# Designs tried in a protein design chat: VHH binders against Probable ATP-dependent RNA helicase DDX59 (DDX59). Part 32

Target 1, 164 residues: Probable ATP-dependent RNA helicase DDX59 (DDX59), of Homo sapiens (Human) (q5t1v6r416to579)
Amino acid sequence: NVRQIILWVEDPAKKKKLFEILNDKKLFKPPVLVFVDCKLGADLLSEAVQKITGLKSISIHSEKSQIERKNILKGLLEGDYEVVVSTGVLGRGLDLISVRLVVNFDMPSSMDEYVHQIGRVGRLGQNGTAITFINNNSKRLFWDIAKRVKPTGSILPPQLLNSP
Below, E stands for the ipSAE of ESMFold2; O stands for the ipSAE of OpenDDE; V2 stands for 0.75 times the mean of E and O plus 0.25 times the DockQ between their complexes.

## First folded at step 16 (VHH; framework vhh_8emy_2)

Design w07 (at its last look DockQ between E and O 0.91; V2 from the best seeds 0.00; counts 0 for: unsure alone 64.5 < 65)
Fold by ESMFold2, look of step 16:
Structure w07 (fold): chain B 164 residues (1-164), chain A 124 residues (1-124)
Amino acid sequence: as target 1 above (164 residues)
Amino acid sequence: QVQLQESGGGLVQPGSSLRLSCAASGFTFDDYAMHWVRQAPGKGPEWVSSIRGSGGDTNYATSVKGRFSISRDNPSKTLYLQMNSLRPEDSAVYYCARYGYDSGRYELSGFDYRGQGTQVTVSS
């Protein structure tokens, strides 16, 4: 099973929340995939993770070659990187990777992307957690998120439940 | 709020050793990588070394690798820099430092947090 946690996090607070997750002994289970919505954001956040926490972190996005991306993902599984910050999902190498923790730092723009991103977690009998940061910028997806997550028993943020 | 207090500097001859300390408070010390940065008179700051929050992985500038050793004691919230085989070019004010991340979604805000510094002078 994949545990889906939805957290209400305003954009200025997202970095702090991520660092809290990465330092939380109950939540942090390397290797970790972190998803963001742009290439510059992936590079900046990966640098921030490394410099703030000291964890081995690197970014993946479309400006990386296919061989570079494959080597980075191999390194993630072998412990060379503890955190990989990625734009988007979908790519043959990324589709096959399985990790114990995914953080959707930026909420994906569609439920198809959401499902793919959380699908990186907990395969072949391994438990895993997917944590997703939402705020008012994700309002279009609130119904769909609630419908998917409510049956799992996870507590949804009151701000999501009380939105118009 | 965040406070960092360096100590252990002094005047020594080339080839000598010194051990710097930094006492930290006002934040969860164990959660942050810590850094040493030095600044010689009339020059810009130079990054020296870093250590992971847990105390594992360390990194060094090429100018000090093999001579300096960074460590930390998380229970006492103290950062250390052991400096061996000191050279006159190591003379500087040494700061312990931590990155900040105020404002913006993704980016760092630089070494916003550093102490008052401790002077290291290496001369004959």
Scores: ipSAE 0.610, ipTM 0.832, lowest interface PAE 1.1, mean pLDDT 86
Fold by OpenDDE, look of step 16:
Structure w07 (fold): chain B 164 residues (1-164), chain A 124 residues (1-124)
Amino acid sequence: as target 1 above (164 residues)
Amino acid sequence: QVQLQESGGGLVQPGSSLRLSCAASGFTFDDYAMHWVRQAPGKGPEWVSSIRGSGGDTNYATSVKGRFSISRDNPSKTLYLQMNSLRPEDSAVYYCARYGYDSGRYELSGFDYRGQGTQVTVSS
């Protein structure tokens, strides 16, 4: 079961909101996956997480070797990393049972990707939380997100509901 | 308003010890990793040490590893740097620092928050 939270967050406020989430004892359940839309962003944000919070953070993306990616994932499962900032490189067949929180820092490119990313939590009957940042730059998926999340009873931001 | 105030610096002989303190206010102290950075005359800023918000995890520059120890007291919002076996090359202004993140999409804005610094001079 995945609790979906949709937050209206303007781009300049995303880092602040992420750090608030990571410092929230009710939300932060390591290890945490943070999804971004570019490789450079993954590296930079992971560094920011580490230097701002002190949490053990690492990035994963396609420019890292298979061996590196495997080691990172092993480290995540073994508790070596508290935060993993990722592009959409994690395959659907990857079993990340220990992940309890996903943050879509950047909006996924499609609803299929959205479902794939949030599907990283709540596996094998475990409860998980997926937080997604949305704003005016991600209007393309507003209808689809609303349609998917509304039936769950989750509160949607007014900006999303009032968008044409 | 974020405020940091360093103290404890001074003139000491090589091999001696100093303990620096930093009083923090204006933010939730234990939510942030804290850092010590130093700047020697004619040199750029140098990262010295960092400690996790909750404490426990610490990191050190190679130049000070084994000699310096960073710690924090979150209830009093105080950061410490125990400096042992001081060397002349440790002479610098020492700053307590916290990263900012108001600029850019992903990157840090740098050590936007720091105090006035405290002078440490190691000389025979």
Scores: ipSAE 0.760, ipTM 0.898, lowest interface PAE 0.5, mean pLDDT 92
ESMFold2 (binder alone), look of step 16: mean pLDDT 80; pTM 0.813

Design w08 (at its last look DockQ between E and O 0.92; V2 from the best seeds 0.71)
Fold by ESMFold2, look of step 16:
Structure w08 (fold): chain B 164 residues (1-164), chain A 124 residues (1-124)
Amino acid sequence: as target 1 above (164 residues)
Amino acid sequence: QVQLQESGGGLVQPGSSLRLSCAASGFTFSDYAMHWVRQAPGKGPEWVSSIRGSGGDTNYATSVKGRFSISRDNPSKTLYLQMNSLRPEDSAVYYCARYGYDSGRYELEGFDYRGQGTQVTVSS
């Protein structure tokens, strides 16, 4: 059971929206998994989360060694990290983590990846929430997003629904 | 608008204690990690300590660890630095600060928000 929330967020406002989510006591249930579309972005955003909020945050992506990734995942399972920022490619290793909140900070480039990313919420029998930031950069996926999310009863952004 | 106002500095002897305060306004104080930075005469800024937005988790520069203690009171929007066992090398202007992030997709904008500072002078 995954509640899918789609938020209209322009790129300059994404960090502020993320921090609002992380400070919302009803939404923030660590550990939180945040997906971005590039490795440098994962490193930068993880640093920003830690320095802005003080939450324990770290990044995972393909430039981390296998040993580093294993240690990060172990630390996440043991509660050493509250937020992990990952590229989508390495997110499969995170299937072993009991997460209640996923944030797609960057909308994935395909609906197949979207489904894989939201499907990581609630692994090991837990329910959870997936929040996805969208804007005109993902316009080609708007119909597919509406098709998947609208039947769940979640409110979609008017900007998505009013798009051609 | 964001405002930070430091106080509590002064002239003290080595080994003394001081408690710095910082009054914050214009933002949701408890959402932000807060930092103390200091700048000695003729030197660049030096990070001193930080504390998590909700309070609790703290970090210190190695030069002050064990002597300084950072704390906050979120209801009153006040940040504190208790400085014990002060040394002449601790003499500096101390600033209360937070990071900015109002532009860019992922990156920080540095310590865009800081107060005017409070002078701490440790001299025999």
Scores: ipSAE 0.517, ipTM 0.787, lowest interface PAE 1.5, mean pLDDT 86
Fold by OpenDDE, look of step 16:
Structure w08 (fold): chain B 164 residues (1-164), chain A 124 residues (1-124)
Amino acid sequence: as target 1 above (164 residues)
Amino acid sequence: QVQLQESGGGLVQPGSSLRLSCAASGFTFSDYAMHWVRQAPGKGPEWVSSIRGSGGDTNYATSVKGRFSISRDNPSKTLYLQMNSLRPEDSAVYYCARYGYDSGRYELEGFDYRGQGTQVTVSS
């Protein structure tokens, strides 16, 4: 069961919102996956998380070797990392059962990717939370997001509901 | 408004100890990792130490590891740096610092928040 939260967050406010989430005792359940849309962003944001909060953070993307990726994932599962900032490099077959919070920092490129990313939580009957940042730069998926989340009873941002 | 105020610096002999303090205000202190950075004359800023918001994990520059100890008291919003076995090369202005993140998509702005600093001079 995945609790889906859609937040309207303008791009300049995304980091602030992320850090608020990471500091929220009700939301922050390590390890946390944060999804971004570029490799450089993953590296930079992971560093930002570490420097701002002091949380153990690491990035994972396709430019890292398979060995590095495996070690990072093992570290995540073993509690070595509290936050992992990732591009869409994580395969569907990867078992991340310990992940309880996913943050889509950047809007996924498709609903398939959205479902894939939020599917990282709530596996095997466990409860998880998926928080997705959305704004005017991600209008392409407004209808699909609303259609998927609305039946769950989750509150949607007015901006999303009022968008043509 | 974010404010940081360092204190505790002074002139000391090599091998001596100092304890720096930093009073923080204007933000939720416990939500942020805090850092000590120093700048010696003619040199660029040097990161010294950091501590996570909760006060658990600490990190140190290689040059001070084993000699300096960072700590914090979140209720009083105070950051500390215990400096032992001081060396002449430790002489610098020491700043309490926090990163800023109000600009850019992913990156930090740097140590946008810091105090006026406190002078530490280690000399025979």
Scores: ipSAE 0.768, ipTM 0.898, lowest interface PAE 0.5, mean pLDDT 92
ESMFold2 (binder alone), look of step 16: mean pLDDT 80; pTM 0.814

## First folded at step 17 (VHH; framework vhh_8emy_2)

Design y01 (from v07 with S30D G56S; at its last look DockQ between E and O 0.85; V2 from the best seeds 0.68)
Fold by OpenDDE, look of step 17:
Structure y01 (fold): chain B 164 residues (1-164), chain A 124 residues (1-124)
Amino acid sequence: as target 1 above (164 residues)
Amino acid sequence: QVQLQESGGGLVQPGSSLRLSCAASGFTFDDYAMHWVRQAPGKGPEWVSSIRGSGSDTNYATSVKGRFSISRDNPSKTLYLQMNSLRPEDSAVYYCARYGYDSGRYEPSGFDYRGQGTQVTVSS
């Protein structure tokens, strides 16, 4: 079962919100997947996580070699990393990872991608949480996300509900 | 308000030991990695050591590895740096530091929070 949380977070506040989540003892269940929309962003944000919290963090994206990516995934499964910052590469292809917390730091590009990313949690009868950051720069999927989340009883931000 | 206050510096001879302390306040101490950085005259800041929030993981610059030991006491919100086998090249102002948040999208901020520093001078 996946608990979906939609948060209105302006871009300058995203990092702070992420670290609040990572520091929340009720939410933070390692390993955690953080999804971003660019490779450089994955590297930089992973570095930020490591430097600010000291958590074991790694990035994964398409510019990393296949061997490196395999090693990262293996490490993730073995508990070597507490945070993995990823582009959509984990939402495509092999489904090897089940986690308890997913943070969509950037809005997914499509509902299919959204479903794939949040589908990383709540597997095998385990409870999971998917947190998605939304703001004015990511309005494209507002209604689709609202339609999907609303039946679950999750609280949606007023900005999302009032969006045309 | 985030506050950091270093202490414990002084003038010592080569081979001696010092223990630096840093008192932290204004934030949840154990949620953040803490760092020691130093700056010698005419040189830029140099990272020295880091410790994760829980204290379970530590890292050191190559120049101090095996001689310095970083630790923390989370209940008292205190950071420590045990410096053994001190060398003249260790002379610098030592700062307790924490990364902050900037307005950037992804990139980490710098050491936005640091104290006034404590002077360490190693000389014969």
Scores: ipSAE 0.798, ipTM 0.911, lowest interface PAE 0.5, mean pLDDT 92
Fold by ESMFold2, look of step 17:
Structure y01 (fold): chain B 164 residues (1-164), chain A 124 residues (1-124)
Amino acid sequence: as target 1 above (164 residues)
Amino acid sequence: QVQLQESGGGLVQPGSSLRLSCAASGFTFDDYAMHWVRQAPGKGPEWVSSIRGSGSDTNYATSVKGRFSISRDNPSKTLYLQMNSLRPEDSAVYYCARYGYDSGRYEPSGFDYRGQGTQVTVSS
């Protein structure tokens, strides 16, 4: 079972919120998967995590070879990384990885992708949390997000609920 | 507001040791990797050493490796640099520093947060 948390975070504040999450001893259960919407963004944010916090971080995206991605995922299973920053869904290899915390730093462009991204949490009897940053850039998905998350009992941001 | 204050510099002879301190306030010290950076007259800043927020992972510039040791005391919010076997080329103003993250969507800033520095002069 996955606890789905939706946070209202404007783009300039997303890094600060991420670092608060990574330093929160109650939320931070490494390894953590962080999803972003572009490949360069994955590389840059992973480097920011390393330089600012000192956590062991790496990025995964489509410009990495299939062999590189498999080696990174193997290292993740072996505990070599505390934070992995990825673009979207990376196929079957990532689908086999279970973690206790996912952060959608960027809201995915569809609810299908949202569901796949949060599905990395809580497999094989583990409880876990998925945290998603939203703002008006994802306004077209607000109804769908509310419809999916509201029945889980999680409190939705007022800015989302009061949107036209 | 982030505040960093270095101390412990001085004038010493080659081969001497010094211990620098940095008092931190205005941020959650334990959450950040901390760094020592030095700047000699007429030169740009040079990274010296870094330490993870927990204190469990340290890194050093090649020029100081084996002679300098970085440490931190998180309860007192204090960063240290133990400098052994000092050489004239170690003479510089030493700053404790932290990366920022208030610029860009994904990028770290440079060393935007540093103190006023402490002078280390190694001379016969």
Scores: ipSAE 0.439, ipTM 0.702, lowest interface PAE 1.6, mean pLDDT 86
ESMFold2 (binder alone), look of step 17: mean pLDDT 82; pTM 0.835

Design y02 (from u03 with T111A Y114I; at its last look DockQ between E and O 0.88; V2 from the best seeds 0.70)
Fold by OpenDDE, look of step 17:
Structure y02 (fold): chain B 164 residues (1-164), chain A 125 residues (1-125)
Amino acid sequence: as target 1 above (164 residues)
Amino acid sequence: QVQLQESGGGLVQPGSSLRLSCAASGFTFSDYAMHWVRQAPGKGPEWVSSIRGSGGDTNYATSVKGRFSISRDNPSKTLYLQMNSLRPEDSAVYYCARYGYDSGRYEPSGAFDIRGQGTQVTVSS
């Protein structure tokens, strides 16, 4: 089962919120997947995670060679990385990644992508958590996400409930 | 308020040892990787060593590897740098440092933008 959490987070506060999540002993279950919407962002954010926390972090996106990506995924499965910052590349292809925490740092581009990304957790009967950041710049899919998470009893941001 | 305070520096002869300390306050110490950086007169800042928040993983600059040892005590919020076999080229102001937060979307903060006042280490015969 996947616990879905939607958080209202302004863009300048996203990094800090991410680090708070990564430092939360109840939430942080390595390896963790962090999804971003651009390749450069993946590289930079992974570096930030590493520099701030000291956690083993790596980025993965389509500009990395197939060999690199395979090695990263293998490392992820073997516990070499505690955090993987990824573009949507992991949500589309066949992979064996199963994690316990997913953070949608950037809003997915579609509900299909959202479902694929959060689908990385809660596999094989394991409990998982999916945290999604949302704000005024990324609320397009809010109602679709809300409809999906509402039956689960998840808490939605009042900012969006009061300002549809 | 985030505060870092270095101590333990001094004037020593080549081959001697020093132990630097850094007292941290104003943040959850164990959540952050901590670093030692140094700056010699006329030179830019040089990274010396780092340690993970949990204290497990350590890294060293090539110039100090095998001579320096970084450690931390999270309950007391203290960072240490054991410096052995000191050389004249180790002379510098030593800073305890960590990364902070900036307003950028993805970028890390400026390199070691959170640091103390430093402690002077002088190695001379």
Scores: ipSAE 0.693, ipTM 0.867, lowest interface PAE 0.5, mean pLDDT 91
Fold by ESMFold2, look of step 17:
Structure y02 (fold): chain B 164 residues (1-164), chain A 125 residues (1-125)
Amino acid sequence: as target 1 above (164 residues)
Amino acid sequence: QVQLQESGGGLVQPGSSLRLSCAASGFTFSDYAMHWVRQAPGKGPEWVSSIRGSGGDTNYATSVKGRFSISRDNPSKTLYLQMNSLRPEDSAVYYCARYGYDSGRYEPSGAFDIRGQGTQVTVSS
């Protein structure tokens, strides 16, 4: 129920790749959930999405109050936001309506977190896509990624496969 | 090789109307929100209006709401600003602009670094 796509994207090219995904009519299924590895990064990237594309975008992270986070998630469910940029620290059990596209802009630090993040697609019987940007900064997880994704039939980047 | 070219400015009296145009080339116009920014002598840049890439969702500075109207024609890669009921305080060089993605890991380009040469609007009695 979740198509896992792994793309080799160096850090300076990540925004361009995200922009391409958000403008791709076949991939872009709002709302889109984008994961980054830091709170400031979530705020800045959400601002970049809004300014560059005009899409309605907001960030979620641990410095948001519980009331703010509840209101943002309610707004997401009501269609007020097309893109949500989040850190992975929001905890388990977030009540996001089954999204059809997740982008791991930053590869999470563990496979448990990866599984949690991609688990936001395909809920309630819906199909979905999870796209993950990877490069040498996540080298310690390459074997685990290959082990999980290769059986699904998805093509893995050769830079990942050729890593020691 | 991104190019933006404004036109349609001029010298007009208060209460007049002008229509500004901006011709875009070198990028996929419909993928970007477009913005109008103006700069009066001795002042910093002032954001005026924006329009979403698809042509929906417009926004205006409070100083121009109800008088100015932004629009775009994506097939011709042209952005417009209809300015009605012009006032002397609207006098400025008007620029069309967009944001970019080629800076930093997360942040957009610097504010409106991708813009045209501008077109002068002067409203004088």
Scores: ipSAE 0.576, ipTM 0.805, lowest interface PAE 1.1, mean pLDDT 86
ESMFold2 (binder alone), look of step 17: mean pLDDT 80; pTM 0.817

Design y03 (from v05 with T111A Y114I; at its last look DockQ between E and O 0.89; V2 from the best seeds 0.00; counts 0 for: pae E 2.1 > 2, unsure alone 63.9 < 65)
Fold by ESMFold2, look of step 17:
Structure y03 (fold): chain B 164 residues (1-164), chain A 125 residues (1-125)
Amino acid sequence: as target 1 above (164 residues)
Amino acid sequence: QVQLQESGGGLVQPGSSLRLSCAASGFTFSDYAMHWVRQAPGKGPEWVSSIRGSGGDTNYATSVKGRFSISRDNPSKTLYLQMNSLRPEDSAVYYCARYGYDSGRYELSGAFDIRGQGTQVTVSS
């Protein structure tokens, strides 16, 4: 129900790959949910998306006030944002939004978190795509990623498959 | 290598119109929001206008709103600025620009990437 794509992307190349995805007419289905592993990273990347592409982007994380988070989620439901960059604090309100694309800009630290993040796409019976950037920083999860994704028929990066 | 080349400036009277062009190369033009920035002698650079990569969403500085129109032609990799009802205060060198970025994981370098010589617009009363 979720098409899982795994891409090998070194940290310095992640922004370029994200912009390529956001400009790809076949992949870009707004709103797009982008996950990062830190709060400052969410703010900085959201600003980069706005400046580079001109897309309407906002960040959400636990340092946003309750009022701010409510207003951001309301704006997302009303179509005010094309890209949302989050540390995963987006909350239960997201399941009211038609999200067809998730990008794990940073691989989460556990497979439980990975499953929860990709579960934000394809809700309410619709199909969706989850794209995840990996590199050696996620090596401890490579076996688990391969075991979950390989049966789906998606091609895995050779760098992941050649890891011991 | 990113290249931006501005043209279309000139010496005109107040109330005149000019159309500026910017030829772009060395990057995927349609992926980037593009901007016009101007600089008069003795002043700092002033942002004028911006346009989304797709060409659908435009923004203008208050000083030019209603008089200037930004547009782009992605197949020819060309950015335009139509300037109507020109005033002496619009006299400046006009540059086209994009944001650049470095190898940082999340952040941008923060500065406009201005690569051209600019094109001089002089409005003389």
Scores: ipSAE 0.402, ipTM 0.702, lowest interface PAE 2.1, mean pLDDT 85
Fold by OpenDDE, look of step 17:
Structure y03 (fold): chain B 164 residues (1-164), chain A 125 residues (1-125)
Amino acid sequence: as target 1 above (164 residues)
Amino acid sequence: QVQLQESGGGLVQPGSSLRLSCAASGFTFSDYAMHWVRQAPGKGPEWVSSIRGSGGDTNYATSVKGRFSISRDNPSKTLYLQMNSLRPEDSAVYYCARYGYDSGRYELSGAFDIRGQGTQVTVSS
């Protein structure tokens, strides 16, 4: 079962919110997947996570070699990394990644991608949490997400309820 | 306001020991990895040691490994650097530091851009 949390987070505040989540003992269950929408962002944010918190963080995206990606995924499964910052590369195809916390730092490009990304948690009967950041620049999929989350009883941000 | 204040530096002979302290305030200390960096005259800043927020994992520069020990006390918001077997080349201003981040989307604000005034360590016979 996946607990879905939608948070209104303006772009300048996203890093701070992420670090708060990673430092929250109730939420932080390593390994954690953080999804971003660009390769450079994945690298930079992973570095930021590592340098700020001291957590073992790595990035994964299509510009990394297949060998590197395989090693990263293996390391993730073996507990070598506590945080993996990823583009949508992990949301596509077959992989064995199962985590307890997913953070959509950037909004997925489609509902299919959203479903795939949050589907990384709550596998094999385990409880998982998916946190999605949303704001005025990324509210395109809000209603679709809201429709999906509403049956679960999750709380939606008031900012979105007043939006047409 | 974020504040870091180093202390414990001084003039010592080679082979001696010093213990540096850093008092932190203005932020949730345990949420941040902390670092010691040093700068000798005419040289750029050199990373010395780091410790995770929780205090579990530590790392050291090759030049100080086996001689220096970093630790922290989160309840008192204090960072420590135990320096043993000091050498003349260890002479520098030592800074307690952490990384900062700004309003940028992904990046850090800079390398060790949050630091104290430093404490002078001089190792000389």
Scores: ipSAE 0.856, ipTM 0.940, lowest interface PAE 0.4, mean pLDDT 92
ESMFold2 (binder alone), look of step 17: mean pLDDT 80; pTM 0.815

